# Designs tried in a protein design chat: miniprotein binders against q9h3h3. Part 34

Target 1, 235 residues: q9h3h3
Amino acid sequence: EDGFTAEHLAAEAMAADMDPWLVFDARTTPATELDAWLAKYPPSQVTRYGDPGSPNSEPVGWIAVYGQGYSPNSGDVQGLQAAWEALQTSGRPITPGTLRQLAITHHVLSGKWLMHLAPGFKLDHAWAGIARAVVEGQLQVAKVSPRAKEGGRQVICVYTDDFTDRLGVLEADSAIRAAGIKCLLTYKPDVYTYLGIYRANRWHLCPTLYESRFQLGGSARGSRVLDRANNVELT

## First folded at step 20 (miniprotein)

Design GS13
Fold by OpenDDE base, fold request of step 22:
Structure GS13 (fold): chain B 235 residues (1-235), chain A 95 residues (1-95)
Amino acid sequence: as target 1 above (235 residues)
Amino acid sequence: EEKEELIEKLIELIRRALERARRKAEEGRVDEAKWLLIKARIIAYIYEEMTGDPELVREVIRESVEIMREIAEKTGDPKAEEALKIAEEALKAVE
């Protein structure tokens, strides 16, 4: 693994956030239009920079679906960043508990399940399943990265409102599994993203709180969820 | 070489985010400007982690104060005033 892969992916994600998004908003668009929208903008064909012959002529940062209950409440991210900077200057120890407390104090509680898939039919099928689950109200919001020129893996992000609500995190895993997705899932709170905390950081903080592995015939949820901080299976 | 290329990319992304934030500020789009400044700060944190240099974080905070001040003066939006206050507090902490 190239020593800067995480930082490179972070930089690409930040660049993508600044470009236009393709959005299906279930609050303003009838659910009956979802299938036509998915057919028009399959993630494997939507290109990051609007390549000739792609469904998009201009750059696209993300493809997203917003559910009926979606609210863009991100909390006080500026206050969080200021508090983080003050904490670093104080010389106080920084722990996962410290970040959790900062997140709670500033109401920055969102997190996401992440899956990485190769471009193609399996990706488009996975995305269609997730998008349907969002529109049907089983999930609140999801996004997928467009196709890069070099054919690299695409990422699907499925958000939850509160990374401290273990049951809510597990319910989202169950909904993803019910959509037919069998790949490895990792859960990351957005607080780590907003503070620039990635793998191999100087504080040795792990930004991945949970891992979900698909299991045939096991738990009622069809997955095993591991708490990475405590090394305990939750299911 | 790969590290140097990534550092250059981070610097360019910060520049782009700040320029866009300024344009949004001129348009009176407080929330959009605020989010671009948040993004610039994230990129500056990545830069600091890679280089050990906190200077870009300081620069982004300084520019954030200036941009939010301009918006607050132009619009009188309470959101801009609040964001300005937070940015000023952050600047004092890093200076």
Scores: ipSAE 0.875, ipTM 0.952, lowest interface PAE 0.4, mean pLDDT 93
Fold by ESMFold2, fold request of step 22:
Structure GS13 (fold): chain B 235 residues (1-235), chain A 95 residues (1-95)
Amino acid sequence: as target 1 above (235 residues)
Amino acid sequence: EEKEELIEKLIELIRRALERARRKAEEGRVDEAKWLLIKARIIAYIYEEMTGDPELVREVIRESVEIMREIAEKTGDPKAEEALKIAEEALKAVE
C-alpha cells in the first residue's frame, strides 16, 4: 500500500537539485528587498520548467532563502557514501545507532523539517512566513519546491545544522509555529537522504526522526513533538 | 506499471547525472562533478532498493573513479586527488 510515493518524490527532488535555483541570499541582499522578491516569485506560480505566463522563463529546481548566519556545511558526503559501502559488506548490524555514528564521523549533521501544502494562497503565505523567519534570524535556511505542471502538493524544507542537537531542532519547530504554520511537520536527517534511505528499506530504518503536530486549544502557542525512533513525546 | 515507470526514470536520472559529471570533469570543475556523482549514487541506491540489483551502484562507483582520475590528472587539484582516493575506497569495498 501507498506504492512508491516516497521514492517518486525522492527522484523528483534529485532531478530538482540538478536544475537552477532561485535564491534570496540575506548574506548579500538587504532584508528590505525580501517582500518584493516574494511577490515576484510565489511558489504557487514559479513553474518547474518555465511554463508560459510564469515569472520564470527557465527551469527552476528550488526556491530558497539563505539567512545572514547561514554557513553551508554539508560535511563529507562522499566519504559517508564510501563508508556506507564498507559498512554494508562488513557484516556489522545496520541500526539507527550505526547510521547516527556514520553521520557524526563524516560531519553530515544537517536535517530538515518538512511540510506539504497544496498550491495557492496558503502555500505562498506559509512560505513568506518561513522566508521572513530566515531573514530575521530565527531560522537558517529554507527551500520550497516550484509548481509542477500537474499542480500537486509542494514541499517546504526548513534546515537545521545538527540533527543530534535536539534543542536546536525543537527551536526550529517553535520558530516555524511562530510563523503561523499549523500543519503536520516531519523531520528527516540528511544522512538518510544521502544514502537513499526512504520509508520502505530493507533495514526497517525510520528516516523520520521527529513528527510535530500543532497544539490546538491551549493558551500558549506550541506543538507536540514525537520522537518516532524511540516513541517518546519531547514537548 | 507505476513501479516500472519509476525504475526507468531512475535509470535516466543516473544517466543524466553521469553525463553532466563527465562534462564538468572535461571543464576541470571538481566540486560540481563530485556533487553530480553523489546525486547519481543516491539515485542508484534507490534503484537497488527497488530492484535488488546492485549493478548501477557499482557502475556509478566505477565512473566516479574514472572521472576523478581524469580531473586529478588534468588539474593536479588536491580536491580531485582526495575525491579520487575516496572513490577508490568505495570501489575496493564492493570488490
Scores: ipSAE 0.866, ipTM 0.950, lowest interface PAE 0.5, mean pLDDT 89
Fold by ESMFold2, look of step 20:
Structure GS13 (fold): chain B 235 residues (1-235), chain A 95 residues (1-95)
Amino acid sequence: as target 1 above (235 residues)
Amino acid sequence: EEKEELIEKLIELIRRALERARRKAEEGRVDEAKWLLIKARIIAYIYEEMTGDPELVREVIRESVEIMREIAEKTGDPKAEEALKIAEEALKAVE
């Protein structure tokens, strides 16, 4: 089981991507409606497959909030995937630098801070804080998984638009902490997701670039951020 | 055993994504079809990592060419022509 945990999570995420999403879109919905929406669809009560008694009667893949300035730009993911095929066939080494260059070349620059929380008040409170930060413009876009039948941890993803912009990634961490989030955060560039590269891959790549831990005595923003590739504290 | 159940799930997800992509292509919805093919490719990459077998990735690439050719012919949409060109480049890389 331990050897397939990442693959199971990836498969579940892909299945979720193909089901309907519950979206609060600040570009088309007044901010004053957010609190009612959050009360109607708390992530600890929205079920993946529409269980009886849920706010949703149909499957929900993700719950998402789009900020007023959100402009979808995934870059050239199709071209990225095609170039990835050519690279693998070439016999050239696959390294973190190779993936970074592919991402830059194809403008697939987005990434996300991830947090895992058990269903309940802490999850719903954390999501509400993140959602408000998105609508208020401190963050751009976020999503949270619905509750699974097993009752395991759920994930909140907070996106940034350029993983090579270290300052922008760190500012998103600060905005997350300002929303009251104290749990461990990990950061993954979307390029790894689009190429199906997860933990325990054949190239021994580490898809997590950064870890953020809350510490009152740490940086000015209360985070201690570690660069996983270089084992260097950034804060 | 648990590996085989996950493999079966991945195969089903790929088939579902491809079926939906064909439906969107029949409706002329280029961007939606393209994104479903991208997702099918991601799932096929996961399959290849688990099995060492590249054949589902190659199958998804072949289906991408066919689906994008169909929508380009039906709509004349420059987005579909570009997506077809990229799919053909991927096919050339693995053939």
Scores: ipSAE 0.877, ipTM 0.953, lowest interface PAE 0.5, mean pLDDT 90
Fold by OpenDDE base, look of step 20:
Structure GS13 (fold): chain B 235 residues (1-235), chain A 95 residues (1-95)
Amino acid sequence: as target 1 above (235 residues)
Amino acid sequence: EEKEELIEKLIELIRRALERARRKAEEGRVDEAKWLLIKARIIAYIYEEMTGDPELVREVIRESVEIMREIAEKTGDPKAEEALKIAEEALKAVE
């Protein structure tokens, strides 16, 4: 992906974050209502700007599902940003280890598995599987981007609480695979997002920590997970 | 041309985020205002990476101080006071 494509997608994501979300919250809504909600708001039909004939009349930034164990605590992101600015001013070397330490210090440990899918039945089916896994407690929280006017790929984000917990990251991969999703997955810590670090940044930092590829007949997880930082297979 | 369009979009998004943060501040919605300012900061980082110009980061920090000060004065919320303190420290670091 061209460097500019990553910044463009980031800008669109930031814009979407500022618009209203369609949320199913399993903490306050019975699980029995999930199917009706999914049928009402299929992500392939929900439009970013509330186009005529869409399920939504108003702009929607994201469609999200919150599990029973979901906590909105994102740590001290403001403090993280201040520390990052001070670090840049200091002229000290910036490494993946530096970012990891900043994340730990400020308790900004969330990360997400990302999948990109074309609009349509496959996307809606994948989202339904993920939403069910969240409501059933196999995953904590997930969101999907609404349909854009140009009909580009939509993204599903499945979050984990701690990108430093390798087992938790792998468990989320397994749950995604168990939901029937077979596409490529990439894992990105939110700390990179909060600091504006994307592909082709001046520090040569890779925001993708893990890559998961589905493998037929593989291990019990049904996927091959690569540690991108160390170029080592974990499964 | 595509780069220039994206830069213009980033600037507009920053303005929008700051304007929304001010409205949330007037409503006394500390967490919502804080997150909008965080988002404005992220967009300003993207701008800096694309242009090499840190000025929008400085502007967002300056505006963040003003907005959080207003909230802190109106609400007396300890969260707003803490957020103001962090913003003031950040401003000192980039000036």
Scores: ipSAE 0.888, ipTM 0.958, lowest interface PAE 0.4, mean pLDDT 93

Design GS4
Fold by ESMFold2, look of step 20:
Structure GS4 (fold): chain B 235 residues (1-235), chain A 97 residues (1-97)
Amino acid sequence: as target 1 above (235 residues)
Amino acid sequence: DPEEKEELIEKLIELIRRMLERARRKAEEGRVDEAKWLLIKARIIAYIYEEMTGDPELVREVIRESVEILREIAEKTGDPKAEEALKIAEEALKAVE
C-alpha cells in the first residue's frame, strides 16, 4: 500500500464531481417513487463510465438522495481557502484548533460519515436503507459512488450539517445503525477536504474526527464511538 | 514508488486543466456559482499537488487563473457574487505573491 492512496481516491472523487449525478430529490419527487428508483439504479450496477449492460449509458459521478428538508449551504469555502493561504504565509502554527476556527469563521461546518463496502447485495441493501432514512427525515443527504471498472470497495457518504455539534453527529450515527449498518464508520469534517488535507500532511493533522464501531446491544445507538482528536470513547 | 507518484501527479495536472477549462466555459455563459465551485475544486487539487511535490507554484497559478476568470464574469454580468468572488481571489493572490 503506497503513501498516496488517499490522494488518488481524492482525485477520483473530484473528477466524479464533474460528471452527471443520479439524484433522488425528495424536495421534488414523491417518496412513493423511491423504491422503484432504488431498484433501477443499484450502486453495484451503476457504472462510473456507462459500461455495456449498465442501467446508465452515460458517465455517472455519484448517486445521491436529498431529503425534503435538505438546504445546501457549504458556507464560505472560497473565503476559507483565501484565509488558509494567508495563514500559511503568516508563520503562525497550524493546529487542529486553527482548522476548527477557520471552519467556524467561514461557516464551513458540514461533515460526513463514511462507510466502504464491496459491490454486491450488501452494498445495495445498505444504500437502500440509508436512502430510505434520508427520505423519511432521519438523515438529510447521502451519496454513494458508482461501480468502478476494477471493482473494489465503494463509498457511502452520509452528511451532517455541523461537525461541531457532537450530539447531531452522534444522532446521525444512530440513524445509520438503525438502518442495519454494521461496518466501520469514520467521520470527516468537510473543511479538511476543501483544504486538501489527507492522512499524509505536513502538519500531522488528523482529518478523521470520529470512528464508530458496531457492537451488540452496547449502547442505545448500537455503536461505540471514539473521538480521535481526544482519544476518548463517547458512547 | 516513483512511477506511481509520477502517474498521480500527471492525473492531478490534467484534472486541474479540465476544471479550469470548464470554469472558463461557465464564465462565458455567465454562470457565476458553477464557475466559482470549479475554481474551488481546482484549488483543492493544487493543494494535493503541493503536498506531494513541495512545489507551491501550481496553487499560485490556479489563483492567478481564478482572478482572470472571475474578472471576466464580473465585467460581463456586474453580478455582486462575481465581484465578491473576484475580491477574495485578488486577496489570495496578494497573500501568495
Scores: ipSAE 0.865, ipTM 0.945, lowest interface PAE 0.5, mean pLDDT 90
Fold by OpenDDE base, look of step 21:
Structure GS4 (fold): chain B 235 residues (1-235), chain A 97 residues (1-97)
Amino acid sequence: as target 1 above (235 residues)
Amino acid sequence: DPEEKEELIEKLIELIRRMLERARRKAEEGRVDEAKWLLIKARIIAYIYEEMTGDPELVREVIRESVEILREIAEKTGDPKAEEALKIAEEALKAVE
């Protein structure tokens, strides 16, 4: 990504968090209603600002699905930020290990698999597969960005509770692949987002911990997962 | 592109302003969790600004305003969560001043 694209996308994502979300909550809504909800709000047609002719008349920040096991606990993010600021002032070296320890200390352990798709049938189909996997309990929570005016790619985020639980991260990848998704996936801990750490940061920290590539005919998991920090294949 | 960078910087500043204003409204309504999360998000945007410009001033400003907003909500509600959030913000402010 050339220039400040990552920072721009981050700002847009934070702005979107302030607008209303379209949510299917499996804890309060019967699973039998999911198909009708997906048909009503296909992410390729839901617009960020509620354009005329879109399914939404008002701005929508995100479209989300909450599973039965969903817990909104994000840990002590405010304490994490305070500790981060103190660390910067101290002049101590900052490493991926430092961020991991901060995350553990403040119980900020959530992370997400990310996929970027062009608006259209493939996006809507991918989202439907993910939403079903969430409602069926294979995944806990997912969200997708609505269509922007300028077009461009939409992002699907699939969350896991603990980025330090390698098995849990890999299980989520397997569930995503089982839903029929074949595109590139990247995994990012939320701690990097909460500290404003993106590509090309002054500490040279990589916010992507894992990459998943689809594999034809091979492993039971249907993907190859690379640990970016250690440059080791996990599958 | 310098023009693109400047445009983004202006967007970041405006977004911080909007988040802080909304956080203040949420504080007036006694909505502790909503106010706290808006302040967290404002700080994220300020970190992005610092990374782009090298200027930590917006981070300091967001922390300063966070102390004010959280003090208001703590005094209004007496909510232990607000008091804890205020304490953390005050400690953060001392660290960056």
Scores: ipSAE 0.884, ipTM 0.956, lowest interface PAE 0.4, mean pLDDT 93
Fold by OpenDDE base, fold request of step 22:
Structure GS4 (fold): chain B 235 residues (1-235), chain A 97 residues (1-97)
Amino acid sequence: as target 1 above (235 residues)
Amino acid sequence: DPEEKEELIEKLIELIRRMLERARRKAEEGRVDEAKWLLIKARIIAYIYEEMTGDPELVREVIRESVEILREIAEKTGDPKAEEALKIAEEALKAVE
């Protein structure tokens, strides 16, 4: 990942949050309608700004699927930011443990598995698999970025409620793998996002806690999961 | 690339402006949660800006404007959530000034 790519992607993601989302909500929409919705709005064809000939005529920030058990709870993000600013002013050492404690204190515990895929059949197929897993209750919520004019990779985000729950994080990885996804996955807590902490930061904090690699014939999960903080394999 | 960095910095500044303007509109409409989240996002972008430039001034500016916006919405709605958000923002402002 070259230069300011992470910061650029973050800016684009935040800009996208201001535009309308295409959402399939399994709490209000019958599961039988999912296939028609997926066919209508394939991520590789949905354009960020509603280009002529796209399924969307207006800008779309994200395409998302909400499961039956989905309840949006981001915790006290404003309090987290204030505490972070106070911590910086204090001159106390900042460690991954510090960030974990801040997240716990302010109940900002959400995190996400991330995958980057080129536009096309593989992306649409991966998204369809994830969307089905969400609607079937194996996953809680997921979103995918629309196609940008400049091209490039699209991102699928699969969320978990608690990045400190290792078993829950691993279960989500297993569900993603069961959906047929074989690409590299990285897990990032939202606390790092909310504090503007990316891979190249002054505190040398790594926002990626876990990495999942697909492995044939390996564990029952079909993946090898690495704890990046401790450099230990979990599977 | 210095030019790429400068372009990104300008993009960050513009995004903050848009988010703050939208937060003001949401405050005028009495939409507490929407205004609050826009301010949170503006602060994230300001953190990215600080990391790229070493300048904390944009963070201070976002916090200052957040106090103004949250005060307006708290006065308009009387929502306890807005009052709490205002209190947190005021404390944050005191800490960075």
Scores: ipSAE 0.879, ipTM 0.954, lowest interface PAE 0.4, mean pLDDT 93
Fold by OpenDDE base, last read:
Structure GS4 (fold): chain B 235 residues (1-235), chain A 97 residues (1-97)
Amino acid sequence: as target 1 above (235 residues)
Amino acid sequence: DPEEKEELIEKLIELIRRMLERARRKAEEGRVDEAKWLLIKARIIAYIYEEMTGDPELVREVIRESVEILREIAEKTGDPKAEEALKIAEEALKAVE
């Protein structure tokens, strides 16, 4: 990975947030319509800018599925950013614990499991499994990036409400694994995203709190989850 | 690669510009939440820029523009959310100047 891949991907993700989303909302749409929606908008075919012959004629930033229990609550992200700027100006030491406390104080507790997959059947199948898990209430919300012209990997994000709730994070991993996904997963709190903190930063903060690796014949979860901060296996 | 870095920096600057312009349009329309989120996103990009360049000026600029945009929307709508957001932005501006 080149030295700026993370920053580039971040910029692209932020740009995508500005464009319309294709959303299946289980709160307003019957679950029986999910299969038709998935067939209409397979992520491998939906294009970022609405290319000719794609299911979308206009730009699409994300494809998303909202579960029945989904409530958009991002906390006080603006206050978080202000506090972060003040902290930097103060010259006080910045640690992962500092970020955790900032997140708690401002109620910015969301995080996400991330997976990167090449465009194609495997991606569409993985997305379908996740979307079903969201609609069935095993997951709350997920999104996938549309296909880019460069044919690069697409990202699926599966959100949890609280990155400090270890059990909730692990339950989401289990649900993803139960959906048949076997690739590497990384878990990142949104607080790191909102503060522009990526793998290479002057504070040496690691934005990845957990890694999940698929395990054959393992525990009921079907994965090994590593706490990156403590270098401890949780499963 | 220095060329790749410069290209990305230019992309970040352009993205911030677009976000601020759109935030201003949303403010004119009285869309407080949409404007606020665009400003948050612009600030994220400015943090990335600062990390890549060591220059905090773009963060300061985004905060300054955020104050102006949020002031406009607060005056137009009288929305308590806009007033609160403005207050936070003004405090942030004082802290970085």
Scores: ipSAE 0.875, ipTM 0.953, lowest interface PAE 0.4, mean pLDDT 93
Fold by ESMFold2, last read:
Structure GS4 (fold): chain B 235 residues (1-235), chain A 97 residues (1-97)
Amino acid sequence: as target 1 above (235 residues)
Amino acid sequence: DPEEKEELIEKLIELIRRMLERARRKAEEGRVDEAKWLLIKARIIAYIYEEMTGDPELVREVIRESVEILREIAEKTGDPKAEEALKIAEEALKAVE
């Protein structure tokens, strides 16, 4: 039994993009300040709209950490959207290969590992581990949603620069696991987000490229990763 | 659930309205990149609307508004990025009208 739709969550995430973010930017802030910042702004306590008694008095859309090497490059998203619209009117088939080629042509190559956790210690601990991995250079950029009033699951997004670089995506998974994270991870290329493509879409596209599952022992990397597009295990 | 679907549709339309209004404010301030990103996001929401309803008109509406907003930025700033973004939006509009 689950009580929400991907469309509702997408709309809320995009509304959150428009509100202020709480950012630890390692490019301008000494790493020695990270632990105090994490203690001040645990994601289970930072509220979406600045509730009384929370550490924030104003709305917060996202809590984010930027690594020293973070160099944002979203590519040509406007051109991607225009080409997507033209493709739909052309009558040509829309396949996973079509989406991959659009992303490559327009240099929209970023993607993200996603994890969903209930508010509480496990969320705050996972976020702290991710944030440290970003500041230490094992990961490049991450964000986490603040707490909503209803107390539903929150999301941590860990970005990678190039979804076509399978080894780089797997290295990010390994860094996430080294931070002690044991929950299910799913990887979604940003091209699907920018085109509004979610699990239940009319083209039967699978926006989740990879799934990562924690593996206790037996594997040095700590996970088993499945390529959902080709239905093959990569680890 | 038709009631849940209708409420979400109304939220999507309102969110697009808010994003376009903010993009217009950024255009008035000459902030090209911020306005472009708001227009990109509004378009994503319009794609979600089309998937839920089967109705492509909101995407077309967002493209029309994008042309108007980008024209304002290009005229105010003369910024080559705004002029290129306007060109792309105008061609996209021709393709869907």
Scores: ipSAE 0.877, ipTM 0.950, lowest interface PAE 0.5, mean pLDDT 90

